# Ledger of designs, part 5: VHH binders against L-malyl-CoA/beta-methylmalyl-CoA lyase (citE1)

Target 1, 346 residues: L-malyl-CoA/beta-methylmalyl-CoA lyase (citE1), of Haloarcula marismortui (q5v463)
Amino acid sequence: MTRLCRTFQTAPAAIPNDNSAKFLVSGLTSKGFQAPDWLVPDIEDGTAPSMKDEAVDNIIEHIPDHADDFAGDILPRVEWAYDDANARERGIEQVTRLAEAVGEELDGFVFPKVGRLDDVRDAAGVIADAERDAGLPEGTLEMAIILETAPGRSDLREICQYATDSRLSGLVFGPVDYTAELGGRTLDGERPRWDGLLEALSNETSAADIVAIGGPFDQLFHERAGVTYYNAEGYADQVAYEATIGIDGSWSLHPKQTEQANRIHMPTVEEMERDLHKIESFNEAKREGTGAVVVDGQMVDEATYKNFANTVKTVRAIDETHPAQTEAYYDDDLLARARDVELIFG
Key: E = the ipSAE of ESMFold2; O = the ipSAE of OpenDDE; V2 = 0.75 times the mean of E and O plus 0.25 times the DockQ between their complexes.

## First folded at step 1 (VHH)

Design b14 (framework vhh_8emy_2)
Fold by ESMFold2-Fast, scan of step 1:
Structure b14 (fold): chain B 346 residues (1-346), chain A 121 residues (1-121)
Amino acid sequence: as target 1 above (346 residues)
Amino acid sequence: QVQLQESGGGLVQPGSSLRLSCAASGFTFSDYYMHWVRQAPGKGPEWVSSISSSGSYTNYATSVKGRFSISRDNPSKTLYLQMNSLRPEDSAVYYCAREGYWDSLYAFDYRGQGTQVTVSS
């Protein structure tokens, strides 16, 4: 099973407001289903060029106050680009400062606009150097990257193969920068779907046992009869599609999106009941010496058992990090069964 | 309902000045940080300037610092952008935006229809 990441929430680490850390602190103090699995304090595109130093300062100031109470992982998005030496230099400084000041509280870093495999290796080296300079244990800080360039897409398989024995733990899709890189056009407001790329991303990350995260949905609100509504239906459609094709999590830009994606990426009550019944029935039959059994007209062997076990493993991972979420979503009996059932096959 | 309406754009020569206005309605204007954002054809939106709810704090993109000045009149619910020493690269549609989650790829919760500024001979 890959690491838990149903939601990848970017929060600008500094905004032009009397409280510039407002969204960072909101993310760090989020509750219930609004608590993301991965919080991404954003120094890069979410933060104005004039405020990037303030963003670093805000992360250093506020992370220590909240990290122990924040159940998820915290990975700042630093500046980077495979084709921009100035962005790379700023990113190296940001990683170095953050690792030295708050590296014990952080879980890793997110690097945007990565190039081919060698550029990804360079980014991993920046984290390794910062760990050493800060006196942190080797491997303390993980790396996620944003897949949003033509060279990055070209080396997708090689990058994921590198992840099997490295600090690289996740790949996130960046559709807007990717479309721009390819010279793609938005005609009549229609955004490219990139369904083929998402299937490839799901395949390669699954082969490497690392996290795959979909792209952001930026149509946060819509207006109807003079009233502004959160665009729940549009985001739900995207997240459901991501889950259907094996993408592990979704990029969220707002606590309402985080709440929605956290729920959609949980196995439904119906899925849990179905898969637990099949596991329990197989376990009973196996105890009686049967190698393969038929449950509800379906043959259950080791391979099909593992598919049902994935549902239970997912719920257990969520439960370990966010027990309040599982307790709110599943009835007490169903959750107890998921916690207690023996998984004969891994 | 929230409404933001920009005005004051036009065609001017390099070195000229323009003052943009934004009339706000449907919300408590004095409670919100306000921004000017611009977008040239074929380019993404660029943040230009911000002003705090009280008007006490202002910030500017490096490309406009020293040439542009943001201000607000809370009683009249109006935001202003004074643009001096205009350059061809300032040509864009200028949007008034209410504070919210903003990224280089995303607009604020609300922005107006925009006002076109063209700087050319």
Scores: ipSAE 0.000, ipTM 0.196, lowest interface PAE 14.8, mean pLDDT 86

Design c01 (framework vhh_7nfr_2)
Fold by ESMFold2-Fast, scan of step 1:
Structure c01 (fold): chain B 346 residues (1-346), chain A 123 residues (1-123)
Amino acid sequence: as target 1 above (346 residues)
Amino acid sequence: QVQLQESGGGLVQPGGSLRLSCAASGFTFSSYAMSWVRQAPGEGREWVSSISGSGGSTYYADSVKGRFTIARDNVKNTLYLLMDSLKSDDTAVYYCAKSFSYWQGTYNYFDYWGQGTQVTVSS
């Protein structure tokens, strides 16, 4: 897949401070590897109950000043729950206000605590109504949902099938609410990993051609010999596991996590050199009239070519959105080859 | 197993004071921000106050600012809420809540909640 969704960074849209928009503006003005692919101004659980109205006001005030300079997508997380009518009504109001005021600058909305397929359809309808009322073109605003309830997990396949012909573009795993929903326990400090659910999420989203995002890693810092350090190894382990099973991106809670996940989700220099060499060799052989070649002991045909092409397509997608990231990560010659190579099969 | 156990609630007259405690176990207490959240009968949850892992930063809802004080004892793994000048509007079940991170009690989701302690302000 060529869809760019390496990082899903939540940032509280209001905090109890003289500068209540501090973290929102910090996210919107992030640079280099700290710039997330998806910035999620958070009105829901990341923002205190008393601050939710101010969160909406801050989004309306600050997004127009920064949207043109922010390379990624902006999707506020509104209030919602399949089993809480009051949360649903607040979420409807939030979507309506945001679409009317800044819908031209937004890319979509994130809905938490979704239920079965009918609840997901209801959420999509809220966005559709807000688009119509704001005079936005149909389909302007996308939807991502957080998979964090038992009914949502039960309908995972049906929800992803619905996504193939809808505004639903991504599913994000919410392990903490999901664990609580099931009555799960944290024993000896270890949380459930939900590896089976993550594999199912990867499978169903891949079948639907939408993005899958892993859950947050909340152990941001650890203590060693009386000094507090960023927990880079713990987060890297989670992000690497997500990448190995086909999860497209990771939830980040902090710019350091965003920086790390953006890097881990990029093809390595070794992968890019390997795959480019195979593509270039095949292209040359095709021009000389041969249908298949052997490169480093591997036969390259249309099927294997498409796998190598995915590496190049991923790098091109990152390069289009974040050229400073690709220029910092790859050698100039290697990046130029990725930009210029002809992809015959896709 | 993470456990949060509140105590210190009860009946108090308007203008009175109460001190709530939350005993925490099953995690490194000083590594996480802690919060108090309340829920009045028939109402949604209302965040009251948060304190960073070290206790160096404290935050308060406008409705309680100047009347309530949040504190923590990292040696005893205990969170406190000192409530002065109590009003009838302060009547609620008060929950102790653990943040996801060291730095940002109110800026994060709460991953664990206590069972709550009832505070009733009336004569």
Scores: ipSAE 0.000, ipTM 0.135, lowest interface PAE 18.3, mean pLDDT 85

Design c02 (framework vhh_7d4b_2)
Fold by ESMFold2-Fast, scan of step 1:
Structure c02 (fold): chain B 346 residues (1-346), chain A 123 residues (1-123)
Amino acid sequence: as target 1 above (346 residues)
Amino acid sequence: QVQLVESGGGVVQPGRSLRLSCAASGFTFSSYAMGWYRQAPGKQRELVASISSSGGSTNYADSVKGRFTISRDNSKNTMYLQMNSLKPEDTAVYYCAAQLYWSTYQPSEYDYWGQGTQVTVSS
């Protein structure tokens, strides 16, 4: 089952500050369009080595206070690497401690730097062991992985096929570690193009009915005449491109990026009006005994109907998790139609 | 432990060049905007140059525009400042700084600082 994940927002679970949980709590208390679908308290690369135990402690302390008020899913990113036994050992301890203390409030875990399929199976086994030890029902905790190693890219198809009937629910692209592993260079300010990889990611995750999430966009701000402005255009261009190739969501590094990606991954008012009209027209024609109808010059049959139904299903998924977002974005009449329309196929 | 370590400073004649490096460890370098600040004797610390987390956007103080170039290599967790056509007025301690904008809806002050590296341009 495809999960809702328009936004994958990492937040360091501990920082060197009087309030080390500042960013974690900011994410957990986010409102409106700045509330991510997946909040990812980060123990791994976002948290200094000396602070990783404090990161675990902060998650245990603050998640119970906020989980009921946070509408999205919460998936800590633990330490892991296919080629580092010490990182794996620390990750196992982190998963075990978190499952025992706050596993009822968590939705899953994110594993970075995964290798081939067997390494992904090992990570899934760590969660399964932690569930048993904590007395949680089997399958309570989901897994997402970051696609950021050459072995992981090599086994992309096998990993997604494994996901079909497992706890693996999403793949996230990690361009920085992937570029480093391939020995990629920065030349004259040229940014790497990942078109082929992103298309492959979209293809394999779509075949497995799991979530694909694009990589982070780190050009957060720019200056004009000494005033700092959020780089809305740059992030919007990346997220829009990702959406055109079937990527389900985007990695966000800042609440303003979360707000943008949440909005871009929602069907527009124009898309919703168009697709609802076609669905409603087909439903009426079907009640009159026909299997196909022409609506605004387009033939609507069972196959094309399912495409329009995807728009309504997306809106319903967002509405279930974030009704304040749908109510702010769509007119009352349009939203009521999306909520109430009968989906005959799909 | 978070560390920013500057290197490449020294004593140089006017008109010559220096390249400063800032090696970062203990945090996700690619998620942080980076900057170079300097502090001359008897003056306040001032921004020299800044660079976005990807390296796609840069900003320079008017006094160094066209002479200094900031760059970064996220694969090496390192930021650089190429200083050309150095002048006596460029003499200062140069500080590497890192900032995660994620803490606010507006950019905050830089979160991490290096210890500084001395650049002296002799007259």
Scores: ipSAE 0.000, ipTM 0.178, lowest interface PAE 12.7, mean pLDDT 85

Design c03 (framework vhh_7sr4_2)
Fold by ESMFold2-Fast, scan of step 1:
Formats: sequence, structure tokens, C-alpha cells
Structure c03 (fold): chain B 346 residues (1-346), chain A 120 residues (1-120)
Amino acid sequence: as target 1 above (346 residues)
Amino acid sequence: EVKLVESGGGLVQPGGSLRLSCAASGFTFSSYAMGWYRQTPGKQRDLVADITSGGSTKYGDSVKGRFTISRDNTKNTVYLQMNSLKPEDTAVYYCAAHYGSWLYTQYDYWGQGTQVTVSS
């Protein structure tokens, strides 16, 4: 995992009202568990065509005022499509303008609707050209792409292999465009889950050591007797499933979803106590020169040790970026142990 | 990915009618408030009509009695029936969706717009 990304929060970079940057600024000034790991100012489909230039202008105006105080990464989603030359031209202009004006404050760009590997290489080239023209050091701007086309799915393995030695740092699943392109249907209110695709995404991104992010959960709210309630259980079920199969983070459409996904992608107190105990016990046995590697009835070898180590590594990554979140969630003693423990197989 | 796609715009004579449609995908349509806005060059975007998830409607003062907003949750579509069209109704019409959060009272998602021109 090159970067921490429990949450991928899209926010329209411009809306048509007197405070057009409202959602962008709200994301940039978010606090506590509502602060996303990746904030994605959205110039693409979430922003009206007449507002695209204003979206770019808002990013240029507001990012410098907030980037130093925003602990996560900032990656605008630009316009792009493998089969739309006009969208590609607008995306190139957007990347060029943003890299020139605020490239030092940005962490990368998100490209939607990518095609096969050569299209991904073309997108990477757009960022490389923008870096050169802006005088930024080569490789300072990363790229994430949205996996949401049949050609992109066909080249998933090749794209992830390319990522191993490139600026491509993350893949995000886009189920809506993907389902539409395949001619998928919603029957009896049940939408396609794409569990097999998510497993493949987890596998290929893990092999490349890059970030995998699940798709958006669009059942944000439900109504009872005229009152609107946040659908916490539905989103929690999706995020928990993503975490169990090795997906690193979740797409968020709302601060309440960001709060949930940040918490769910964080090891529980019970998990941390369990895994730290096993690591500490194994380390002690090794230091004392014993051949016994059974801890609480479980044989601990390099493979099982690495699973426990992943818990500690995840907490350390969160702690480095968001120490207020780790300090609020774990007691002082438990957090100190996670910070101090030696990882023999890590 | 959330997407709103407008259709039904075009050129019409004064006194004529048009029906706009907005096909929504990528979110639970029935849980969102939907709206239509319009914009002319050099002016801010104005509310034309809103419809809540429960079906309650509101209209801009200039279109009351002439326009009707409706929704079909089984088709994930919101409609704007425009009757007795006037030259002043000429604008790009935008479909919008709202999260339903009280902290976010503005629309979160917007379509790409469809041109309506009323001229003789």
C-alpha cells in the first residue's frame, strides 16, 4: 500500500449557487473521523458542464488556503473517457491548469472511464507533461483511475502490473458505468454486487502494492413516516465486506459515510489487543531462544505473524496521518504498544 | 458513479409545450429530492421546480401554473412538463439531486444540461 486510503470522498468542486465552493471547502475543513484520507474535488460528472471552469477556479482559489491543514491527500477527478476525444481534451486542459497553479499542494489526479492499458499510459503521460511544464519534480503527482469500463476490466492485470513501476497508485471501482456498459439490470430492487470483480481487484492491486477502493454505496438514506434516516447498516455491511476481502478503502458520497468507513477500516480495540499479544509473545519466545511458537493454542509462523503485523502497520499509518483519530479510539497504553512493538516480519 | 442525464430539450414556438426527462443512476433515487434549475448567459441559476422523495413539490414564481414536476421511482426518472412556453423560458435546464442532509441544503449532483429555446 503506497498511500493510506480508507476513504475516497468525492465532492463537487462547484455547485450553482452564491457559495459554489461550499462542498469543496467543507471537505477541506472536515474534522475528526469525518476527514477523508483522500478528498476528491470533482470536476467530472458531479459538476455541471457550465460549472467546469468554475470548478477548476475554485480548486485553485481554495486549495492553497487549506492544504497545509488538511491531513489527507487531495486528488481532483478530471474529465476523461477512453472513447470521447472532447472529454480527453478538457481533461488535459484541467490537469495542465491545476498542476501549474496548485501542483505543489495536490497529491495527484483521478481519471474516470479509462480504457485498456495504453489509455492508462496516455493519462499518466498527461500528468508527466503537466509536471514538466509546471516545473514540478518528476513523479510528485500520483494517479488513481476508476475501473468502470469493459476494456479497463479486460486489462485489469496488465494495468496493475504497469502500476508497479509508475505513478499509478490506486484503482477505484465504478459499478454504475460498468453495469450500464455491460447491459446489467436491476431486478426486484436488487442491484449487481460484482463480488467476483472486487475479489479480482483486491488480488491484482495487492500483487502491485497499490490501493484498491470499492464503489459508491448509493442507498444513503431511507424514509419512515416522512422522516429521512441515514442508512448506516447498509453502508457498514458493504464496507465490512470490502475490508474482509482486502479492499483498502471505500468510496464516500457523504461525511457520515466517511466517518463510518474511516472507523471500519481501523482495527478494533479487540483486534489490536489480540494481534499485539501474539506479536509480543512470539518476539519474546524468539529473544529467549525457545523453539516454542504456539501462542494461545495457535502455531505462529511467518505467514500468521504477517497477518498480525498488518494490524499494527494499519494503525501506524493512521496514527502518522491522523493522530487525533488513534488517540480518540485506542487507550494510551494500547496505542503506545502499537507504536513501539518490533515487527520481525514486517 | 452518480449520473444524471437530461433529454427532451429543443426549439419550440411561444405557447407550445415540451417535456424534459432526467434519467438518474448511481444512487438510491427514491431517497433523494430532485429538482430542475435553469440558467441564461450572464445570470445565476434559478430554481424551476423541486420534488421531495415523498412527492411534495415547489415551483419558482415565474413557472407556477405552467410547469409540472413529477417523478417515477421505478424508472429512476424525474420529469418537467412545460406548458404555455414563453420566450423568457429560454435557458439551459439542469437536473439536480440532493442528499437530504440538513447540513447540505444545496444540490449535490447535477446533470449536464439541455437547451430549451422558445422563439418564433
Scores: ipSAE 0.000, ipTM 0.160, lowest interface PAE 15.2, mean pLDDT 85

Design c04 (framework vhh_8fcz_2)
Fold by ESMFold2-Fast, scan of step 1:
Structure c04 (fold): chain B 346 residues (1-346), chain A 121 residues (1-121)
Amino acid sequence: as target 1 above (346 residues)
Amino acid sequence: QVQLVESGGGLVQPGGSLRLSCAASGFTFSRYWMNWVRQPPGKGLEWVSGISSSGSTITYADSVEGRFTIIRDNDKKMVYLQMTSLKTEDTAVYYCAKLGYSYGLWQFDYEGQGTQVTVSS
């Protein structure tokens, strides 16, 4: 089934600090709306080359202490690249070590810079081999990949249609590496939007019933009238656009971004009231032998019912993982109705 | 050879702003994590901020979060630190640092020469 992923938060697994695991531990101990759905301990781009072994060591040391208390999923981003044999070799080593030491606590792995479908199959094989070597049950570790190469974009449909490997559960857009690979430029501070690619990503992942995640927003702070502010408006605009085109979640670089994206990707109180009312009305009409009803000027039939059911299913998934978030966001009556309503279709 | 050259420091009043620059040469800048670290008078090095090779991960020390912004330009081989709302405790020599650069297989160059920031009335 489709995984919950409103937020994909990268956190460097080792930093140049007396406490090199500071940001890893901060992510693992995050609370409320700052708790990401997917925490991504980053060995790849977020960790310096000299610290990659320390990053692996920090994951092994700290994950067992926190995994049971961390409600979301934990997927380290390992090293990989379709065109770099040295990066691939290091990534294989990292997956092997992590699966052996903490594979029972991890939910999967994130592979960056993937190529065509065969490269994705190779990455899946690395996880499968590591599971067998570590004595883990087959299929316990999932895979997400970052769409950030020309060959990866070319095979987007084929990658999403890869149904024989049940471990591929999500695709994440990497605009910076993708733009660089295409020779794209930043002119007057304006970056390419890639709206067409995001629509294609939404289409293909939706067809395959896997998670789609947008790219990072690195303008974390901005200056207004001589004062530095968190750039809440810029990030909210990006996340809202992602949500409107069917992207499931957003990449977060900071707890403040995680808080915003978690909230924006939740159904609103208005959406919940609307969709629950329509579901309840249809359920009543079905018991009376009517197959369709009109509620507030809209026909509710089996097809439209499934759309309303998706709202309820989303809330239930959030509630099961993060009950503190749903309890803070919805009133007690609405949340109880969402928990208890019978879903006939969907 | 590897070079990191910091600039932009100076004397400012509390509440002021400065932009520090670091010009990198002698290595493939776009493949390395870049950091700002500082050394207050009479104290050891303190990590301030870091940015991954592509910019996909950015981190800050708690003491500067919301006041400082790290930026990189891979085309120009530059990393910057935009500092606002400066406090007396921000007084330090600021260094541009790259971790994991191995030079001659046994050498690491973590720091440049530094640029002095003094926050005083």
Scores: ipSAE 0.000, ipTM 0.224, lowest interface PAE 16.5, mean pLDDT 84

Design c05 (framework vhh_7pa5_2; at its last look DockQ between E and O 0.04; V2 from the best seeds 0.00; counts 0 for: pae E 11.5 > 2, SAP .682 > .668, placed apart)
Fold by ESMFold2-Fast, scan of step 1:
Structure c05 (fold): chain B 346 residues (1-346), chain A 122 residues (1-122)
Amino acid sequence: as target 1 above (346 residues)
Amino acid sequence: QVQLVESGGGMVQPGGSLRLSCAASGFTFSNYAMSWVRRAPGKGPEWVSTISGSGGYTSYADSVKGRFTISRDNAKNTLYLQMNSLKPEDTALYYCARAFYGSGSYYLPDYWGQGTQVTVSS
């Protein structure tokens, strides 16, 4: 099952503050375009080693109060590593505790630092065992993994093929850990580029019909003449590139990034009007007994129709989860047309 | 068609050992976590042990920890349960079970075998 995920927002589940759950609660109570499709309460790298138990406690305390009002999916990122038995033991305990306490409200778990396919199968087994222990219904918990190790990259195709017959629903790229594992360098302030890996990720996840998420963009702010600015241009460039190569969503580290990525992953008003006009014109031609029609100088047939139908399907998926976002972005007439149009192909 | 066929049960004295086997067919065995579940006379089913698809993760019920060992041979599509230091309380019908079934069945055994009887008596 393909899931909606324009944004993958990690939020530290505990921070060193009087209100250690501040960012977790902020994520759970987010509104409008700042509401991520996937909220990822982070126990792993986003949370200090001394605070990981508090992170689990905060998730257990706060998710029941907010899950019904949060429209997206909630997937905690637990501790894990294919080459660290201590991290694996802590992750197993975290999955077990969270499934028991709040498994009914969770949609799944995110596992970092996965190895080859067998390590992914082990993570899936941990979730299966936690569901048994917690008494959860069938199909309660899914799995997403972070592609950020050399063995994980080596088994990318095998892992995605496994996803067609498993609980694995998404792959997320982790460039920082991946670069470090390969011994990659940042020269003259330029970060390593992984365009070939992102293309491969898009290809393999598309073949498996699961979600692909790009890596985080950690250059949140720039300073110019003593003034701090949100780096909107840098993030927009990354998200636009991800969208152009078929990556489904983007990693967000901040509500401003979530707002931006949610918008960029939505078809524009211009794209919607264009594609709806072509679909409507073809539908009319079909009622008159023709299999192809010229619209605005373009021949529309079954193959090109399916491409336009993808625009409508994307909007419908967003509308089902976040009607406030679609209503704010599209005018009433355009949205009504997207909701009501008959899709003959696709 | 998914099939699970258990064997290896029997009657043993307290302190004895038995090795149960489960032959699996009809699915990609290595993609699924597998479990052993037992049912004693007059009681409900009790989970005994789970093993991940690769065998890299195992878990056990407190009542059997240190005495039982779960293992698998993916090349032979076979699950095993080595039972040592058997006690009368281990007397039960033992079932091989598939712990995970595709994207629509993530919880508990979705397929159970017919079971193999283990009786521990003096």
Scores: ipSAE 0.368, ipTM 0.743, lowest interface PAE 3.8, mean pLDDT 88
Fold by ESMFold2, look of step 2:
Structure c05 (fold): chain B 346 residues (1-346), chain A 122 residues (1-122)
Amino acid sequence: as target 1 above (346 residues)
Amino acid sequence: QVQLVESGGGMVQPGGSLRLSCAASGFTFSNYAMSWVRRAPGKGPEWVSTISGSGGYTSYADSVKGRFTISRDNAKNTLYLQMNSLKPEDTALYYCARAFYGSGSYYLPDYWGQGTQVTVSS
């Protein structure tokens, strides 16, 4: 993978509480497998309209205290909507304030409800202007967008092509707003997965070498016999499906979801052992001058080798960002092999 | 998109009653716990009450327990707060919020409305 993002965790940047920054700080200080790869301080839907200025204030106040110790990336979600000029104006102000005050500590911004390519270009321009005004080098702040509108879906290919030469580094699916915009209905407690969109998202983002992130799973809890409990199985099913079709990461609304998605997007011990063995065997055969070798009944050549190398590259990316997670999950010998093995292709 | 629209606020005398409503759209209402939160003038926000998705579990802040009743009608996608024996200290902007339970039954609101003003005076 080029960019690590197993998890995209939104956290309200302000809530009606004596400690209005409670969930922001909880995200910034997250530990172990509850630490998301992307923390998204949420000024948009997760923060009440009357508290959005306080949300920006909280980010400015708390990011400097915690950013150096937070292992992942920090990308606030600002207000935006292709069809609402007032939302865009508030988003411009939010980006401007945040880039000026804490732009050196942030990794980028998330823009919701984008429209066609020109709207995406406009959002990127907002970041570029804010970088310039704050004295930050061009390209310091990345952009992710939420694909959740009919016009955005209609321009998906063009948006991804634009990403190959721009700050746009990730696309996130927003099924709730997408369904509403199409005039669709959520019936019987289950939301359509929008399989066609997700497959197109995987394809077009892969062609552009940018991150694809699945939508939130908002059936967070079961209720049975008056008891509310976490819906671990439902979320796991969605994350597994997303991984099956090549989506890079999953949206998390809660630290429990972050922990599940982080683990599911992590290569298993069995997968690591298998792929390391094949890489190591191929490397030995390559030293003998052969271009292909059969290992455990499978031909390994340059093309198939790259598949095994992707497993190791994924583990190395996780290890570089979150060594505590890899050290807890893999035994010392296996992890040392993953860290040290020569990747002669890929 | 998720929308929550509160109504039913207004001016009322001490000891009076009001019923707040919150119309929900853009999500499967019955799958979510819902909360009321209030913000009094010059004070920080205060959690008031939460109700589970089915309506089978309710909880209340000590300051309103015994006077306020949270309820919901999942067929109409509507959340309610019946407020009895109102006091001047109940004067606040009342928000409807979508919330969910976590480990230890804590609440994490992710969407809310614009609020409806309740004023208890005279």
Scores: ipSAE 0.000, ipTM 0.285, lowest interface PAE 11.5, mean pLDDT 85
Fold by OpenDDE, look of step 2:
Structure c05 (fold): chain B 346 residues (1-346), chain A 122 residues (1-122)
Amino acid sequence: as target 1 above (346 residues)
Amino acid sequence: QVQLVESGGGMVQPGGSLRLSCAASGFTFSNYAMSWVRRAPGKGPEWVSTISGSGGYTSYADSVKGRFTISRDNAKNTLYLQMNSLKPEDTALYYCARAFYGSGSYYLPDYWGQGTQVTVSS
């Protein structure tokens, strides 16, 4: 089963504040719909260059205090770059330190700016070594990568194929660095959306049964008449589009974004009612010994059934990790049906 | 003390380009997000763009998106705003502002320069 990741929330592991771990702890203690599926303590872009060590220290200090109560997965984003040896060295050190100190509370690592397949393997090797040296069971720590380089994009299929027998569990799009690397220009006020890449990402990750995550929204807030507003509408539109094309999760930089993305990537009540009805009807028909099953005028084969089942599986996954979310979103009867229905396929 | 000094403003024709600079001092530049804010005559301040301390994240107002590019050189303690395809409505006093991490993960400005005037006119 594909790992649940509706929300990929990055939190700077260190900020220039008296309490440098403020956002990290905020993420770790988030509740309800503001609790992300993946919390990503960010040592890379979210942390100033001068605060990298402090970022690692903050993770080591605060993760043990909150990890047991945090329902989602914790994956620090480390420094890495396929074309920067110094960044790689820093990343290795970060992974090593974190694995040793708090590896039992972490779920994996996020590697940015990965190159081709060989670079992804190298990154995986770093985790493997750190895991070993930390005395952790093999496979304890998973890996996600940020797809934001030309070489990475070129090897997208191969990288996803690699996931089948590796610790790779997710790909995240990084449009800003990707655009920069390609030498992209903003002409006529338009930035590329990279729809083709997103579609490819969706396809290849689906084929490999790993999660695809969209890139960060580039307009978190706007200002009008001297007042700053959260851009809820813009983000919602992006998340909805991502969901439409099969992207499993969305990047979040803010608790409000996390809330929106968690909701948008969650099956609606209508979808649940529809799909559960289809499943239940199909199950009944099969029990009666009918070969081809027609439900409400629709022929339902195994493939179609699996689509319905995916809805239920998603809800079950959310329910297992975040019962407060499902209980808030679905009535008791519907949720009970989702929990109890037999899935013949899928 | 924190100091921000803007430069690069001037008069340009519609469709032209300008590059603004902001020299920062008195603080660890790379630890802070920076923003550009502008104020047109008779109007309130308008947020233009923000860049994170590391430069890894950028954000733009819709009105300037695709035309303006914010960047920074942390080694030089300098913030930049490349403005292309300038329009008369871009005419304003442009301020460099230091941003701090506020509640809700907002980048909130706490220090501003004196501003540099940008005039777009035929």
Scores: ipSAE 0.025, ipTM 0.353, lowest interface PAE 4.8, mean pLDDT 90
ESMFold2 (binder alone), look of step 2: mean pLDDT 85; pTM 0.855

